# Miniprotein binders against Putative pumilio homolog 16 (APUM16), part 28

Target 1, 332 residues: Putative pumilio homolog 16 (APUM16), of Arabidopsis thaliana (Mouse-ear cress) (q9fie9)
Amino acid sequence: MANNNSFSMSTMFNTIQEILNEEPLTVPSPPSRGGYSLFHIRKAEMDIQRIFNFMTGSEDLKDDISVLDTGTLMWMASLMTSDCDYFMVITTNKNGSKTLQKLMGMSDDMDVFFFEAIMRLFIHVMTDKYASYVTIQGMRVFQQDKRELMYDQILRYACFLAGDQYGCIALNEIITDLDDPYYRDQLLDIVANNALLLSNDAYGNFVVQHVLKLRDSRCTRNIADKLCGYCVELSFKKYGSYIVERLLEAGDVPMATVVLDLLACKTEMLIRLARSEYGNFVVCKALELTNEILTADLFYGLVNRLMPYRHLLHRSPRSKIATILDSMSVPN
Short names: E, the ipSAE of ESMFold2; O, the ipSAE of OpenDDE; V2, 0.75 times the mean of E and O plus 0.25 times the DockQ between their complexes.

## First folded at step 13 (miniprotein)

Design r32 (from r27 with L36M; at its last fold request DockQ between E and O 0.83; V2 from the best seeds 0.81)
Fold by OpenDDE base, look of step 13:
Structure r32 (fold): chain B 332 residues (1-332), chain A 85 residues (1-85)
Amino acid sequence: as target 1 above (332 residues)
Amino acid sequence: SPEEILKRAQELIDKARELMEEARKLLEQGDTEKAMELLREAYDLLYEAWELAYELGDPELIWEAFELMMEVMQLLDEAEKLRKE
């Protein structure tokens, strides 16, 4: 019984709706500004500003972390993670993120603060250009129990992250750095199961392209199977055309899947594709890659279908296809 | 070597930038067909550099290549608009 964990479009929409309907985590009211004397408030404000300047300062701070005592570092970690807005200001800063990554893994006790902050702000951290690397570093250096909880969140939000402009890169880095086969295979299965949705997405297509480059034979086959019958439609699209090219490059089985889709479509559709803005590149790539002895059947299949219509393909960007076809015409 | 991979990735990015700049000039001239060909070539170079960046584990290079790939996509959108006009 193959557990068809087909994350349907409805599951992605429900996950997005769950994320959107997650009540803004009531930022725990900053500890009630109760009886702290104006001096303690000023000292705390000065300390916050000093920490910010330290965290976001220039790279010369590498040497300064090594000089700080464990108590000071623990205090800093506690203070940085006590306020979600303050933590986000630090972690979304290029230098702040780099400094946080250096502080992570120094102490299990300190890592509790960072882990809790990341988990509270998980989507916000993972959908930021610099903050996502704090999570990625946590996945490397935290204790196994914390990493497992983070993996569970990544799996839960994988399709959402794949559709985000920053989350897609972070997800690709996680997929690449994953040493745990169990979690890696689950992420690859999520990508494969949602390959059609992701291939049509402005950012999700980069996840599919990256995963195809990893050359996981199971995942590559599963993606090809999910995109079977859709390769022609995808090839008309800006993002989809690159997915189809990556399938052509991914091996003999994916290449055959694409070419068979091209051969199965109506002649009018194939000629329209070969003449289209993006589809012309796909058809050209298919001809170029199949022009080998082992794939000669696929190549000649395409050539035979296109050759009667070569007169429609003579103008750029159609010129490359026409050139290939003309090279095959035996001079009469 | 990591240094050779980095050098190769940078060469690809530099070449892609040249093609993108040429494509921009062609778009201004109304040669959308040639511009799209160069943009497609630039994207392929950037994709190779992007995968090399993952192999290196260089976040700055990953982001540079990705941001340039996104810029290519925007230039392709401009080319599509100019062809419909």
Scores: ipSAE 0.840, ipTM 0.943, lowest interface PAE 0.6, mean pLDDT 87
Fold by ESMFold2, fold request of step 14:
Structure r32 (fold): chain B 332 residues (1-332), chain A 85 residues (1-85)
Amino acid sequence: as target 1 above (332 residues)
Amino acid sequence: SPEEILKRAQELIDKARELMEEARKLLEQGDTEKAMELLREAYDLLYEAWELAYELGDPELIWEAFELMMEVMQLLDEAEKLRKE
């Protein structure tokens, strides 16, 4: 994932935080001939310092924003969005993010400033724990034309965001909130079409798991179709094994797809999976779920393949699979 | 109701934390197989709590559950490494 920001966020944060933590000073009278620029620099620094302190201050000590007149609020919106560093320092602060969210939706004219800043900084905002909630709030309160442009950006960067530790959570919140079926279906299709790639990703797997929980039958079917033929491979892997377990839990058809995929491999491979560090959990869950659901053909398909190797499965210490098989031993 | 959902999510998180503490002790003892079983159970509880947090729209709860799931993943990595010794 590319980061072409020429300015370090941690360096910018530290510099601005140090300035804002200093005690106020009396502003000297500007020199008449050579100090004009110095006076204006000091005033601008004091203005942004004042805004930063207001935006990032404790919620318990903050006055009602409705006490401020519209002109002051518009001035604040304009100044805090006038510089990318100002906007990011405020929005990446937990309190700054929450305060900005309260200002959003109050005025369509103010929202233009916030929208333009978000769009200019989209990737930086969406990959930050706190700033991403500013974007999420914009999608809740902005005018429809702005929301549509933001959804276009979400669609464009969906896979990138899914692979980011903060982006995946923000993307999931957007998926949860998205009411417009035109954009919602496109976003779900992007997730499903990339399900194999995302399922193998440390953060993308959480997006796949979330959409499976939404109970959208079309999306669930599309994911199952894309992962068909890969369930054994995924089940050997830490994150992939959870995806397979979520498919087993997603309904009768996805469960059947997984179990049939397991049964399609050679018995030797199935036994290796059942004895593996992650695959044993998948095989065990498949047995448990097919035994509790009226899917006896799937259950006994697994049992018949595993039973001759029961002694090897006991060698997998703490094996629940072997216990299940022992309960079904019959004379033969 | 939102209050019932919140209570359920908190109960799931509390139980998962207990399982994770037990799993950490088992890893120190070298019992990686039982530790992995508890970690997988803890993950399942956290996943349910995490999805309940999305239903509530509660960012702090979403992040609490997610960070715990990531801790489970780290512990699973530790268990995997110990098994290979």
Scores: ipSAE 0.769, ipTM 0.915, lowest interface PAE 1.0, mean pLDDT 84
ESMFold2, look of step 13: ipSAE 0.747; ipTM 0.906
ESMFold2 (binder alone), look of step 13: mean pLDDT 89; pTM 0.891
ESMFold2, fold request of step 14: ipSAE 0.754, 0.763; ipTM 0.909, 0.913
ESMFold2 (binder alone), fold request of step 14: mean pLDDT 89, 89, 89; pTM 0.891, 0.886, 0.885
OpenDDE base, fold request of step 14: ipSAE 0.831, 0.831, 0.830; ipTM 0.943, 0.942, 0.942

Design r33 (from r27 with L36M R83M; at its last look DockQ between E and O 0.67; V2 from the best seeds 0.78)
Fold by ESMFold2, look of step 13:
Structure r33 (fold): chain B 332 residues (1-332), chain A 85 residues (1-85)
Amino acid sequence: as target 1 above (332 residues)
Amino acid sequence: SPEEILKRAQELIDKARELMEEARKLLEQGDTEKAMELLREAYDLLYEAWELAYELGDPELIWEAFELMMEVMQLLDEAEKLMKE
């Protein structure tokens, strides 16, 4: 489910807020030393505290997973996924996440428990530093039908995840690992279609920067198209200036798009940009990258607009622009 | 090779940390425009290291580089504020 046509940003935001506000997750006591072994434990002795101790203990203090019998592992999977708080306490722990990742993929029957817990808690899992790697591992090792459902959820919540400090990193890992062109292209299209919003976001900008580094020509062109006409405004801003720099570096077409945007504004605005806290770095990068034979028209377009105002550009660090302009007058 | 990629990423992070420490000193001295230059350079090194960490599939390195990039963003905010004073 569902097509994106019916789900609005406002509705999605309210849904996410309800999920995050519904009930606070409880946190059991940290595991204590001495309870990490499940070797030869009888079924009647299995309890959640022993599972917590085993899953979240350091690797040096617990039995190797390969020694445990299948029955013990199946009971452990069932019990730790039986309650949302149990699952979240285990997966939000650094060692718990790592241990669970080792269990995933061992048995398709066990994976059903993990999959259903992940899907039930999707937003909570994806916005946690350690739990999100459990989802990422599932996308690597689960059966195809489960992976497809997980990708549908990623597509549904992509913009929300991109704006989260932990979600943006997890989303980038998923983007890096995506092998299926159908889901990869849809996810990249969502990022590109929202590139302006994401480029101005404290965490979303890292998603845009990451996808530009992938060197996917289609995605890069889509991002350049969506940001066309906004490059000057973005370049005045802390996050936006890095996006414009990454776009300048992304290839000849994105570079030309940026430079033509810079040249399309009034000279007064271009000089304001070149003197600004963040825009000076963009203008400098544009000059550096266009300073070659095949882009000479773009380079001299910038130089001709900036040269009459050199006296306003002689400041550290803004003096890098002036240095480039000064080098134009030196004969070789 | 993965080992060579790891060495490169670690060298980039080490250099970025040095630039960030110099930038902090410059901010204390009121030389905010030079500090911003160093911070932008540090960010570029961290961004390269961060992308190398994704290629390695190394979550701890990804997070180390990311957290440093966020620290650079915070220092840039402070530099911007000081330039307006």
Scores: ipSAE 0.771, ipTM 0.915, lowest interface PAE 0.9, mean pLDDT 85
Fold by OpenDDE base, look of step 13:
Structure r33 (fold): chain B 332 residues (1-332), chain A 85 residues (1-85)
Amino acid sequence: as target 1 above (332 residues)
Amino acid sequence: SPEEILKRAQELIDKARELMEEARKLLEQGDTEKAMELLREAYDLLYEAWELAYELGDPELIWEAFELMMEVMQLLDEAEKLMKE
């Protein structure tokens, strides 16, 4: 009777939900300052300042880290991660983040301190320009069990991170660096399932654009399916127009999806789009990319719809759309 | 090669910066249509550089390209405002 201890992902999810629903662990009040002699307080303060200077210093810290004994490194790791504010000051610093990344993976015992700090401050770390790379490095060098727990947090907060000015880049890097197909596919599914929301977001649109560039055929198709019927609306928008352009570039199926949306709209709407601030670029790109033998049906579909109204598209003598249409008019 | 990719990415960024500077001058002159064309071109160059930066795994280049893309978006907002006045 082989006890297949199928470690059910559901049990980990419930345990993490219990940990996250626990009231913010009252950070144990720093041990009451009362018992430490002024000398111990000064030494601790001096040690904290020395660690900060070491971590945030510009010097080639590679040589200095190699000289430190394991006990000193463990002490430093413990001290840096004992206070959330202190940890955040170090990890949000450009050099501090780089130094932390070098310390990570040196020992499993030391990695416990870093992992715990990252998990306690997960959103704060992932929504910072420099601190997010500490998490990304942890995803590379930590033990599998820790990486899995970090992936679960990334999946949980993926849409939130995608909508953050720093989190969107960190998420894109994680998606790119992911060697685990299981977690990668889940992240891609989250992006695809939320493609309309993300495409309308100031930062989420960068995640959609990046994912479309990865050329995952399943994900690309799923995004096209989710944006089907919305391509015209998106094309009027600053961010949305780039999404639609990336769909046009993503392959024949996404390109066809966009063009079919353009062809399905009312003529007045299509002309309004072709004359709009951002939509003119989308319509131009659609014409340029479809002007091939294999997509001639799509191209002529657009041309035939626009050609009767070419006189309205001459806003500027430089209208690329008008130039394309005029090139197709056989000289009478 | 990584060196060739880095060189290409930097060339794209440099060209995008030139276009952005030209676009700023055009905005000051009230030529918003031409400014928007240049900004759109600059964005496309930056997007290519940004994807090359991910291929390289160069965080500094990723952020440089991204920050410039965000700057293009701000300049487009300025252009859009000037077109409504």
Scores: ipSAE 0.853, ipTM 0.948, lowest interface PAE 0.6, mean pLDDT 88
ESMFold2 (binder alone), look of step 13: mean pLDDT 89; pTM 0.877

Design r34 (from r27 with E41K E64K E85K; at its last look DockQ between E and O 0.69; V2 from the best seeds 0.77)
Fold by OpenDDE base, look of step 13:
Structure r34 (fold): chain B 332 residues (1-332), chain A 85 residues (1-85)
Amino acid sequence: as target 1 above (332 residues)
Amino acid sequence: SPEEILKRAQELIDKARELMEEARKLLEQGDTEKALELLRKAYDLLYEAWELAYELGDPELIWKAFELMMEVMQLLDEAEKLRKK
C-alpha cells in the first residue's frame, strides 16, 4: 500500500491558510516593566544595545566570542531570545546571523534558547535571507531531538518554503546538507509529489531544478512521472521551459518522457511550441540531446515531425532548429 | 579543487553579466529576439554557477547566482512587455 502522501494543491492552500490563520503568536509581553528602577531599565537597555552592537559588528568580533565566559554567553543567549522582535533584528542582520551561527553548538544549555526562538519564529526565520542560515546551522549542531523537531517543521512547511523568494534557497540548502536519508527522502517525495505546482511557481521552480540536479534516481523518475503529459504546456512558460530542459538533462528516462510528450501532441501544437518564445529553446535542446546513437529513435521522431514545417522555423531564435533540420536534409 | 570551482563559478557569473548588459542594450534598441537569446544563455551560465556554489557550500555565491537568475527573469518580463506593444 503505497502511502500516496500526495500533498495536493488543497494541502498547500490549507498549510498557507493555517500559517495565515495562526494568530500572531502573542509576543509574550516583554517582562512587565514593573519594579525595575530607572537604573536597571537603563542598564538593560545599554546591555541590549551592547549585545546588538556585538552581534551585528564587523567580523573582527570572531576573536571576542572565545574570550567570553560561559555565564556571559548564556546571559546573552537568554537576552537575545527573550524578545521575538529583538531576536529577529539580530538574526535578519548579515553579521548577527553569522555570530548566532558561531554561538550555536557551544553548549546544549545555550542551544535551548536558540532552538526555542527558532521554533517560535520558524516561518519568519526560514523566509529571511540571513536568518534561514541560523536554522540550517541548528540542523547541523543541535542535539538529535531538536533536529528532529526542526525537520518536522521543514516537512510541514516545505511547499510553502519552496514558494518563497528566500525559503526556496534555504530549502535547497537543507536538501543538499541533509545527512539523514529518512528526512531527505521525505523532502524529495514532497517536491516530486508537488512537481507540477512547483514547476509553475516563480520560486518553486528553483527547488525542482535543484532537486533534478541532485540526480536522485527515484526522485527524478517521480518528477518525470508527475510532469508526464504536461511537458508541452510547461515548455511555453518562462519557468516551466527551464524545468523541461532540466528533465531533458536529468537522464534517459526523463528525456524520453519529455520527447514522448512532444511527439504525442498535435502537429500544430508542436510547431507553435517550436516557434514560441521559450518553447523554441526546449525543442532545440531536445534535438541537441537526442542526437546520439542511443536516442536516435527519439531524435528522428522529432525531426520527422518538424521537417515538413522547416520553412516556418527559419527566423531566429527558430534558426537553431532550422539549422539542425537542414543538416539532416540530404542534399538532393 | 575548491579554488578552481570558485574561479569557474566567478567566470560564469562574469560572462552572464556581460550577456545581460548586452541584452539590456538590445531591449532598448527594440531587438527583443536577440535579447531573449542572450538572456537564455546568461541564465544557463548562472545555473551552472549556482550548482557549483552548492557544491562548494558557499552561501554568498549561491545568493549571488540566484539574484542574477531572478534579474534575468525580470529582463525576460520586460522583453515580453516590449513584444506586446
Scores: ipSAE 0.844, ipTM 0.943, lowest interface PAE 0.6, mean pLDDT 87
Fold by ESMFold2, look of step 13:
Structure r34 (fold): chain B 332 residues (1-332), chain A 85 residues (1-85)
Amino acid sequence: as target 1 above (332 residues)
Amino acid sequence: SPEEILKRAQELIDKARELMEEARKLLEQGDTEKALELLRKAYDLLYEAWELAYELGDPELIWKAFELMMEVMQLLDEAEKLRKK
C-alpha cells in the first residue's frame, strides 16, 4: 500500500512544480472577457495545457463555459480525468476546484468521469484543502447511486479523515449536509464510537466538537456514554478540555455525566484538576452551568469538595473558581 | 438571515483577534495565566464563528475561523511551556 501512495504523491508534487515554472500559453480572447479562453479552440486541437489554463483561470471564464458545446465539455471531462496528475493539479488549485464544481451536475454522462476520478483518488482528494470541495459537491449533485457509493467511502475512511487537517473540515461539511438518516446515523455513530480517540487528536477533536454543536440528541448521548469515566483525564489536556467543555454545554444529561465524573474522583485529584493549566477552565464552566435550581445538587457537590481548599485556588489560572467560592461564604 | 449570520461571525472573529493580540503581549511579558484566560475566551468566540460559518456554507469563513483556532492552540502551547518554567 505504501508504494502506491508514495508514488502518486511524489508524481503529483513534481507535476505541480513543473506547472509553476511554465509560462502560460497565450490564446487570443475576446476583448470583453479577458483571461483564459477556449472559445477559439477546436475539440481536436485541445491539449491538457489549455485545459489547465482554462480550469485554473479567473472566475471571469464563466461566459466561456456557456459557449462550449456538450461534445467539447465531454472531451474536456474525459481528458482532465484521464490521468491522476491532471485531475489532482486541477482540483488542488483554488480556481480549478471552483470551476470543476460548476461543471459538476451539468450532465450525468459527464459526471461519470468526475465520479470515477474522485473514487480512484478518494483519500488524496479528501485530504486537500480545495480538492475536498469537489467531493463535497459531488455528494450534492451526483445521481443517487454515485452518492451512495461516495458515502460508503466516507464511512470507511471517517476516522482517518477526522485526523487530517483538511479532512476534518471536509468531513464536518459532509456531516452538516447529510440529510439521509441511514448514512447520517452511521457516520455520527462512527464519530461517537471513536469519541475518546478523536477527542485526543489534534484534528479529530474538531469533528467531535462539531457533532456536539449539531445538537443531535442520540449522537450527543452516545458521545457522553463513551467519554464517561474519562472526563477528568481529558480535562488535563489541551484538546480534551475543549471536548469536556462542549459536552458540558450540550445538554442536561451530558452536563451531568461530566460533573459526576468530576465528583467521582478523589478530592486531591479534583483540586489538582482545578489548579491545572486546562482543567481549571472545565471546573469553572461546570460551576457556572450547574449554578441553577434544577442542578443545585451538582453545584453544591462541586462547591462542597472545593471549598475547604479555596486558599489553594486564589492564584491564577483558578481566579474565577476562587471568586465563585468566596461568594458562597457570605451569610444569608 | 444569511447577512446577519455573516455579520455576527465577523464580529466574533474581530473580537477574538483583539483578545489574541492582547494575549501575545501578555506572553511576551511573562503573564501566562492572564494570557491563558484570554486565549480560552478567544477560542470560544472563534468556535461560535466557526459553527456559524458551517451554517452559512461559506468555505472562506470556515477556514478563516479554523486557522485562527489553530493559532490559539499554538499560543496555548507557548503559554503552557512558559508557565512550567
Scores: ipSAE 0.743, ipTM 0.906, lowest interface PAE 1.1, mean pLDDT 83
ESMFold2 (binder alone), look of step 13: mean pLDDT 88; pTM 0.873

Design r35 (from r27 with D31S R83E; at its last look DockQ between E and O 0.70; V2 from the best seeds 0.75)
Fold by OpenDDE base, look of step 13:
Structure r35 (fold): chain B 332 residues (1-332), chain A 85 residues (1-85)
Amino acid sequence: as target 1 above (332 residues)
Amino acid sequence: SPEEILKRAQELIDKARELMEEARKLLEQGSTEKALELLREAYDLLYEAWELAYELGDPELIWEAFELMMEVMQLLDEAEKLEKE
């Protein structure tokens, strides 16, 4: 009994809803402002503004950070991470993110503050263009125990991140930078297991495309297996057509998988695909890439299937396919 | 070399931008078919640049290529709308 854990769109939606329904961790109310004199409040506000200006400033902060004593740096780290909104304002800023990345790994004691803030705001950080690089830097420089906990969160939210406009890039960066084969293989397995879902997603398709480019033979085969029987359907779609092209480019086994799907469909469907807005590029790419001695069987399979209908392809102005087919016709 | 990779990636991006601008003009003229061909070519160039950016580990280049790929996708959506009208 093969447990077809078909990760349905419903499971992704439920996971998103669970994430959205996770009650905001009650940020412990900042210690009641009641006891600080107006002077201490003004000093704290001034200090917060100074830190913000320092963190988000355009100046080559490298020289300035090197002059700061450890006590000052620890104080800054503590202050920046004491308020989630303040931390998010800094980390989502282009310069703020870059400065945070420089501060990370300077001290294990200081890294505790950054790690805790990242973990509290994990999804918010990972779904931001600049803040995600704070996490990526943490994955490089933090102690092993912290990195493992961060990996566990990445694995838990991998499909969610893959479907996010910023998270998909951050996930690709993590997959690329990962030196730990255990976590890398798990991420690749998640991508492969969800390849059909991700290939139909506006952002997830970039994760599949990137993973196919990494040329991991196990992952590539697993993706091809998951997309087997769906290549024709995907080839009609804007995002899906690029996935199928990347499969054609990924090696002989993925290429064969795609071509066999094209050959297995009804003739009417194949001609419809070859004339379609996106599918014409896929069919053209399949012909171009199979036009080699080692794949001649696949090439001639396509040619023989399309050749009787070349006149319908010529009426489509888009048809590089017709040109390929005409080049194969022996001059009478 | 990293410098050669960066140069190649930038050349690809520059060429893709030219194709995208030409495609935009064609869309304004109602020439959807030729626009689609140029957008597809632009996307392929951007994809190559994007993978080179990952090889370099250059976040700014990764994002530039990705944002342009997303712009191509938007222009494709515009072309699809014009073909249905």
Scores: ipSAE 0.836, ipTM 0.941, lowest interface PAE 0.6, mean pLDDT 88
Fold by ESMFold2, look of step 13:
Structure r35 (fold): chain B 332 residues (1-332), chain A 85 residues (1-85)
Amino acid sequence: as target 1 above (332 residues)
Amino acid sequence: SPEEILKRAQELIDKARELMEEARKLLEQGSTEKALELLREAYDLLYEAWELAYELGDPELIWEAFELMMEVMQLLDEAEKLEKE
């Protein structure tokens, strides 16, 4: 499973133990109500351990958080965000992340603590499997001014996040869930403007594939434009071939862009692509999708270039193209 | 409906797992061409399930589908290595 992240849990645990053995430099403000007293710094340190255990406990067995009084909740929020290590240990835990998400949005005053911790640790939070969902929840429930600052950070680091194993998944969640069209469109534009770089990245390609699935016509057209002239190059590559297939599926204009790219190269190159490990799937899909009356020029453009070489294509392990050509009975 | 989307995503993942298991057997037998075809089909099913998981907003399903897609990529690498010899 994906319990591993950019932080080692054993390293974080050791850091927490070291912090708990030191005298605190600061003490969080007490809740306005809640019936507790901040005497002796060592009691506050033991309270963080209890908060950690509560936050990371099983959700299936956890009581309704809403029955806790406001003072207790504010005290918990203040203490768990008082130290970067405390916050990260809680939020990188699966249950800790889910519990924190339930606390978010309950109080604007409490949310200030969560917001400031997220922003201070933005990259660490966004590149963690579980902590990133705390940021996503904040974008759903925080006040508008906080959400706008978070969107600005997403836009600033979009390409970096797209290249990260955990960041790419979180970024796709944000793209799907983002309810502010102004920021969503800007994020889509960043993905499209960097489509070639991202399409060649081990994780960034999943962001390109996700945005193509959204079927946003403007974004899809922008991606097709940026990849125009590169479709043959991409089709030879493991990840790139999937991007080209997604473009072929995305609509008539992206499909035409891809097929015209394929037809623009010399016949020797097209045949090499058609016989290649990944490119054969692209050529086959192009034939299947253009085999209609409105795209007949594209279809027969491909067929006319491939037909003279059908014997060679039959000798290739990728003979699906040859089967299509045989059904047409056109002279070699 | 969300329930219909979830059922479809789970069916796609289940079928993809079957194709991946068959592909592993074929790779062990040296039948790399058929294995590559099954792996490409499995990836397409997983990609569809993965996108349905985003529509549901289901993090566990998103990660299950994604991890399987990454496993397909590793199997494609193994198939490439076997094709050399």
Scores: ipSAE 0.703, ipTM 0.888, lowest interface PAE 1.2, mean pLDDT 83
ESMFold2 (binder alone), look of step 13: mean pLDDT 87; pTM 0.861

